# Ledger of designs, part 6: VH-VL binders against ADP-ribosylation factor GTPase-activating protein AGD1 (AGD1)

Target 1, 225 residues: ADP-ribosylation factor GTPase-activating protein AGD1 (AGD1), of Arabidopsis thaliana (Mouse-ear cress) (q9fit8r1to225)
Amino acid sequence: MHFAKLDDSPMFRQQMQSMEESAELLRLRCLRFYKGCRKYTEGLGEGYDADIGFVNALESFGGGHNDPVCVAFGGPVMTKFTIALREIGTYKEVLRSQVEHMLSDRLLQFVNGDVHEVKEARKRFDKATITYDQAREKYLSLRKSTRLDVAATIEEDLHSARTTFEQARFHLVSALSNAESKKRFEFLEAVSGTMDAHLRFFKQGYELLHQMEPFINQVLAYAHQ

## First folded at step 11 (VH-VL; from r87 with heavy chain S106H)

Design r89
Fold by OpenDDE, look of step 14:
Structure r89 (fold): chain C 225 residues (1-225), chain A 122 residues (1-122), chain B 112 residues (1-112)
Amino acid sequence: as target 1 above (225 residues)
Amino acid sequence: QVQLVQSGAEVKKPGASVKVSCKASGYKFTDYYMHWVRQAPGQGLEWMGYINPKSGGTNYHQNFKDRVTMTRDTSISTAYMELSRLRSDDTAVYYCARVPWYYDSHGWFDPWGQGTTVTVSS
Amino acid sequence: DIVMSQSPSSLSASVGDRVTITCKSSQSVLYSYNNKNYLAWYQQKPGKSPKLLIYWASTRESGVPDRFSGSGSGTDFTLTISSLQPEDFATYYCQQYYNYWTFGQGTKLEIK
């Protein structure tokens, strides 16, 4: 829990407000980042389509495995290349999916879930605070001449209001603590996971294309004869 | 009349423990937090902590957290403060003081007990 | 911790004098929600427990003479005794209860 001390005090309440403000700022940052992530994943999708278009064009140019012209152009190597490119396309799709799941969805969940809960908890807390204050004022206004039954009712109302207030306060603190916890760990995990996803993407692509290196060299050697 | 009556003076050796009592009367014991404040000879006032007599919940000042224990007996409207591992600088008058619960534990002290002198000497 | 600083540490005055004691807090003890200053003044006589004089910086406790008044807001507070009486010679403490509880070092009011 973020709070070392949980006593209700003006200072404590100010700390809560500060945390709420921080959460709001983070919400805005998350939304901006989410927009960027969405654009990126859309671009990956479009890129995939373009890649497939390129592969199809290249295959069309080759004319088929039994086409003498294709053979003259290094058809077998081209076919290997198109197969590799299609495979890389699948890696790109995996990357897109990973970014969407590990980053975009988490950002959105933080905004629409965790921060939203803080806001709702604040509303409840504010309402409970007002009610508690009113009950307190009534209690303090009691006179010695006040009927015992009336006084008892007012006191009971005060206790009830306090209970509700404390529950609301607890919920708000819990929501804030949860948001703070996610700020510290979840985003770090999301970003690091995304980094790893990219590394894997390029590693897989590199390894796949690297297997073609001997064939590329052969074709190049032939072309320079 | 609201009154807080504390136990008598104590003389202790270093390393010992002392337990001071504070008996409340004239009001509903569970409706007020009981705080403890000490005052070394010729010095100012130092807040030690408080107990919620209703729930038994406590909050101690960091300087005393490991040595102080506050308890209460609601049946006799009495709060207790125990300080362990006493040292010479713990020599002071110890006061209990009341704070209304309906101010969310952040209020003024009224009234105060008469004080309990605790002397720690070898 | 909020540090409370009183001034002066001691002063001498005569019966009938107007006396002012100042208390400064290291940070504001004004709560914006209710616009109240979480500050109290206490009187302590030798061998006696502190007695509440003022709370919320300016509200006089029941039974406290009218000659005692509290003023100030935020970080600067003043206790004023309009006309000093013989029974007023004592040590006075300010206290904040905005963030836990801390006291000033005290002001000893002595008879001149």
Scores: ipSAE 0.450, ipTM 0.756, lowest interface PAE 1.3, mean pLDDT 92
Fold by OpenDDE, look of step 13:
Structure r89 (fold): chain C 225 residues (1-225), chain A 122 residues (1-122), chain B 112 residues (1-112)
Amino acid sequence: as target 1 above (225 residues)
Amino acid sequence: QVQLVQSGAEVKKPGASVKVSCKASGYKFTDYYMHWVRQAPGQGLEWMGYINPKSGGTNYHQNFKDRVTMTRDTSISTAYMELSRLRSDDTAVYYCARVPWYYDSHGWFDPWGQGTTVTVSS
Amino acid sequence: DIVMSQSPSSLSASVGDRVTITCKSSQSVLYSYNNKNYLAWYQQKPGKSPKLLIYWASTRESGVPDRFSGSGSGTDFTLTISSLQPEDFATYYCQQYYNYWTFGQGTKLEIK
């Protein structure tokens, strides 16, 4: 949301509050998504371990390159297969790392950084608002009979309070704008990057296994003789 | 006492510009925003915009943003409103009015200038 | 923009009468933070500039006679003249300053 006009008004303040509410909702969504991402990356890790376990079991079953049983089962092809599976495992690890870095970490950073900054800015703004209101009341309570030096001090305090208020307001708006910007751009990049990572994973795996297709067909043909 | 004294009546041709002045007295000029409001004959009041005399910052109503320029001279506590590309429907009384800065730029108008009649006719 | 609607557009009354003018805003002008209504009432006599009567919906400006009172909250507001005086015949405007500044169309109070 582009604040074309930054005039302080009740409407403006309501808009800020609305944005803050939106940011809070986004925070909650990010946290939920983060949890999902963590579960996913953990699963990928576990999957990797299981994959390696499977490969090891398959290699053990083959009994080595010189084992007649291995030869009977298409030993060389099996070895190629296990090598390919190990390689695919590495791709899975890369995918896990990418999801963690590109998505999970960014989500956490948004929650703990950008949204947190909004909350802190709000606190400062609220405090400044109270101070400014108090200074205003004092100023408005001035009488014609009030000593000039006292009046001057009260006026100066009002100006100071306003300055602080305006700074706090500016910081809050900036924090909100930053959060909104992250929503529109950074998360899209993260998600799109994650999509690309997945595509790469499956392409690499497919290409690798596709190279095995002739051998698979050969083995199958032999088995059906 | 607080007073806002505006410049005299103006007669302009369509397409011309008019600049109305508003001289403030009786208070610290920079402590109040200066607003401009116009009133067409027999019509209601229309807010045009305001200037912060301290910073020179302005905020114009969208209907006037391309034609209005508000300025001030703090040395003589005078605000100016210039309206360009005048049309017949710009014929109105133009008022300056004061708003306290300490009410977050949003407040009531007090006092008002006496008004400046601007007539746009061919 | 917040639209301000006054009722009636015009009315005739006699000296001594109780007069009530209503103003409605298209949205609430009550600010929850300070619980203030950002509404003002003005009086305008022919050939003269508007004069502030009431601000914050119900606070009477200094020098304004006690017979003038403002009431209401949120979207519905009323200006009341308890006993109309000869000098009170004028046009009255409500104004919101909650979101920028907009005025009602005015209520012309004429002598009966």
Scores: ipSAE 0.548, ipTM 0.789, lowest interface PAE 1.1, mean pLDDT 92
Fold by ESMFold2, look of step 14:
Structure r89 (fold): chain C 225 residues (1-225), chain A 122 residues (1-122), chain B 112 residues (1-112)
Amino acid sequence: as target 1 above (225 residues)
Amino acid sequence: QVQLVQSGAEVKKPGASVKVSCKASGYKFTDYYMHWVRQAPGQGLEWMGYINPKSGGTNYHQNFKDRVTMTRDTSISTAYMELSRLRSDDTAVYYCARVPWYYDSHGWFDPWGQGTTVTVSS
Amino acid sequence: DIVMSQSPSSLSASVGDRVTITCKSSQSVLYSYNNKNYLAWYQQKPGKSPKLLIYWASTRESGVPDRFSGSGSGTDFTLTISSLQPEDFATYYCQQYYNYWTFGQGTKLEIK
């Protein structure tokens, strides 16, 4: 969004305040979304840990070295199954990492970084505004009889306060513009990238198991004899 | 000490243009915004727009936006308001007025120019 | 636009009288950030330009007699002249500068 006019005015300040309120509402929604993403990635991590445990148990079951009835298909079959299941677990860990990087980290940066910078910029702007307004009031109060050295100090303070005010104003506008840009563009990219990461995860899993399908069918057919 | 002195009365025909000048003295011309306000005979005050004398940037009331042009010459501390395509209901006294709030378009007006009477009649 | 409505539109009074003029805005002109009411009062005598009396609703301009006072906040404002003098017979305008600039319709104060 573009500011209509950057001159200091009640209209300009109302526009900034409106954008700040919008950013705070979005922060609250991002925080909720971040918590959901954190739970999801924790679940993927726990799922990976469970995958390892399942594979280890399967290896131990199939490794009954001294049981000749089970050994005919236990060793080679278990090895193929455990290798495939470990690789699916690896795909799950990649997905977890991608969701964390693409979405969770961006949400947290917005909540703790970008909106925090808006709040700090607002504080600096408020302080600079008070100083500038006070300097303007002192200048308005100058009399024809005011000492020249006092008047010169008041004028110097006025010009210095204006410079600081304009810097703080620009910084606040920049912080608001950055937060607005992330609201409109970066979150769309992050969500889209997360969906693409899921697509790749399921494709990898499908391709792996599809390559195993002839072997699986052979073993199932033998098990039914 | 601080003064705004405007150009003299004008008589114009419908369809013509008028350019009113406002010469500032007693203060730093570029540090304060200049506004224009008009007053039809027996009527109240109507804000027309402002100019930032440092940048030349302007903001016009919607009622005048397509007919008014505000300019300035910083070398002689003078602001101008030109109103084109004059109508009989543009007959009014036209005032310039300064915002005494340092480098701010939004404020009260002090001082005002003495006014320039523009009469539009066929 | 913020509409400014003055009451009364005209008033007859005698020297020494206390008079009040009210001004109502269609929207609040109190800016909560700096806690100031963006309202001014002007006096205009026939054939003359307006003269500033009061800004920020209640701050009297330098050189304005203390018989002039302003009060109110938000949407409702009052100009009071505590003891009329012969030179006070004029038209009075309120003006908001909160969102653009609009003036009241004027209050003509005439000698009785």
Scores: ipSAE 0.188, ipTM 0.627, lowest interface PAE 5.3, mean pLDDT 86
Fold by ESMFold2, fold request of step 12:
Structure r89 (fold): chain C 225 residues (1-225), chain A 122 residues (1-122), chain B 112 residues (1-112)
Amino acid sequence: as target 1 above (225 residues)
Amino acid sequence: QVQLVQSGAEVKKPGASVKVSCKASGYKFTDYYMHWVRQAPGQGLEWMGYINPKSGGTNYHQNFKDRVTMTRDTSISTAYMELSRLRSDDTAVYYCARVPWYYDSHGWFDPWGQGTTVTVSS
Amino acid sequence: DIVMSQSPSSLSASVGDRVTITCKSSQSVLYSYNNKNYLAWYQQKPGKSPKLLIYWASTRESGVPDRFSGSGSGTDFTLTISSLQPEDFATYYCQQYYNYWTFGQGTKLEIK
């Protein structure tokens, strides 16, 4: 959502409030999505641990490189199988790390960083608004009989309050614009990157096992002959 | 007291331009936004735009955007409105008006200038 | 643009009468943040510029007689003159300043 005009006005403030409400709704959705992503990446990590456990069991059954059982089943080929299975496990750990970096971390940054900054900017804006309104009232109440040094102080305080108010207003606009750009573009990028990470994971797994096909055929031929 | 005094009546031909002045007194000119409003004979009031008195920044109604120019000279506390490519339906009384709230473009108008009659005749 | 519809277009009344003029906006001019109605009323006498009567829908400008009062909220607003005086012969305009500035078409008040 883009601001139509940046001048302070009732419509401008309503637009800010609307964007804040939209950001809060998105924060809640991001929290739920983050919980799902965390469960998924934890599952990938557990899957990696299980992969290593499976490979360890297979190596123990075969007795290593020179074990007679391993040699009887095509020994050096079985070592290639266990190495390949370990590599598939590492691909899963890479996928877990990519999903965490590309998606989970970005969801947390939005919730803990970007939306939090919107809320803090709103608080500062509200405080600056009160101070500025009070300074405006003092300035408008000046009389020609007011002491010159008192009038000068009131005018200086008004200038300072106006500067602080405008800074706080534009900081809030900047925080809202940043949250909106994350909504429009960064989350689409993150989801797309996650899909690409899955594509690469399955492609790597396929290519590795495809390279094992001659060795698979060798062992199958031995076992079936 | 707070006053806005405008330049005198103008008679113009179609296609010409007119520049109306508005001299402010009784307040700090750069602290209050200035607006321009016109009123055709027997018609209601039509907002034309405003000028930020400190920066000179302007905001025009879309109906006038490509024909109106608003300026000011802070040294003499005077705002100006220039309307170009005049048409017969631009015949109106043109008012300057101040927003009486410190440095805020949005508000009601107090005071108004006395008005400047611009007549566009064929 | 927020359209301001004002009624009646003209009104004839006697000195001492209570008169009401209504103004309706096409959208709410109540700003929820400050709970204020961004509406003003002006009086324009023949040959003169508009003069502010009421702002924030109900706040009377300094020097405006107490017989003038404004009421209403959101989209429906009323200007009331409680005891009409001869000097009240004029045209009355409502104006919103919530989103840009638009005026009602005017109500011409004629004293019998």
Scores: ipSAE 0.162, ipTM 0.619, lowest interface PAE 5.2, mean pLDDT 87

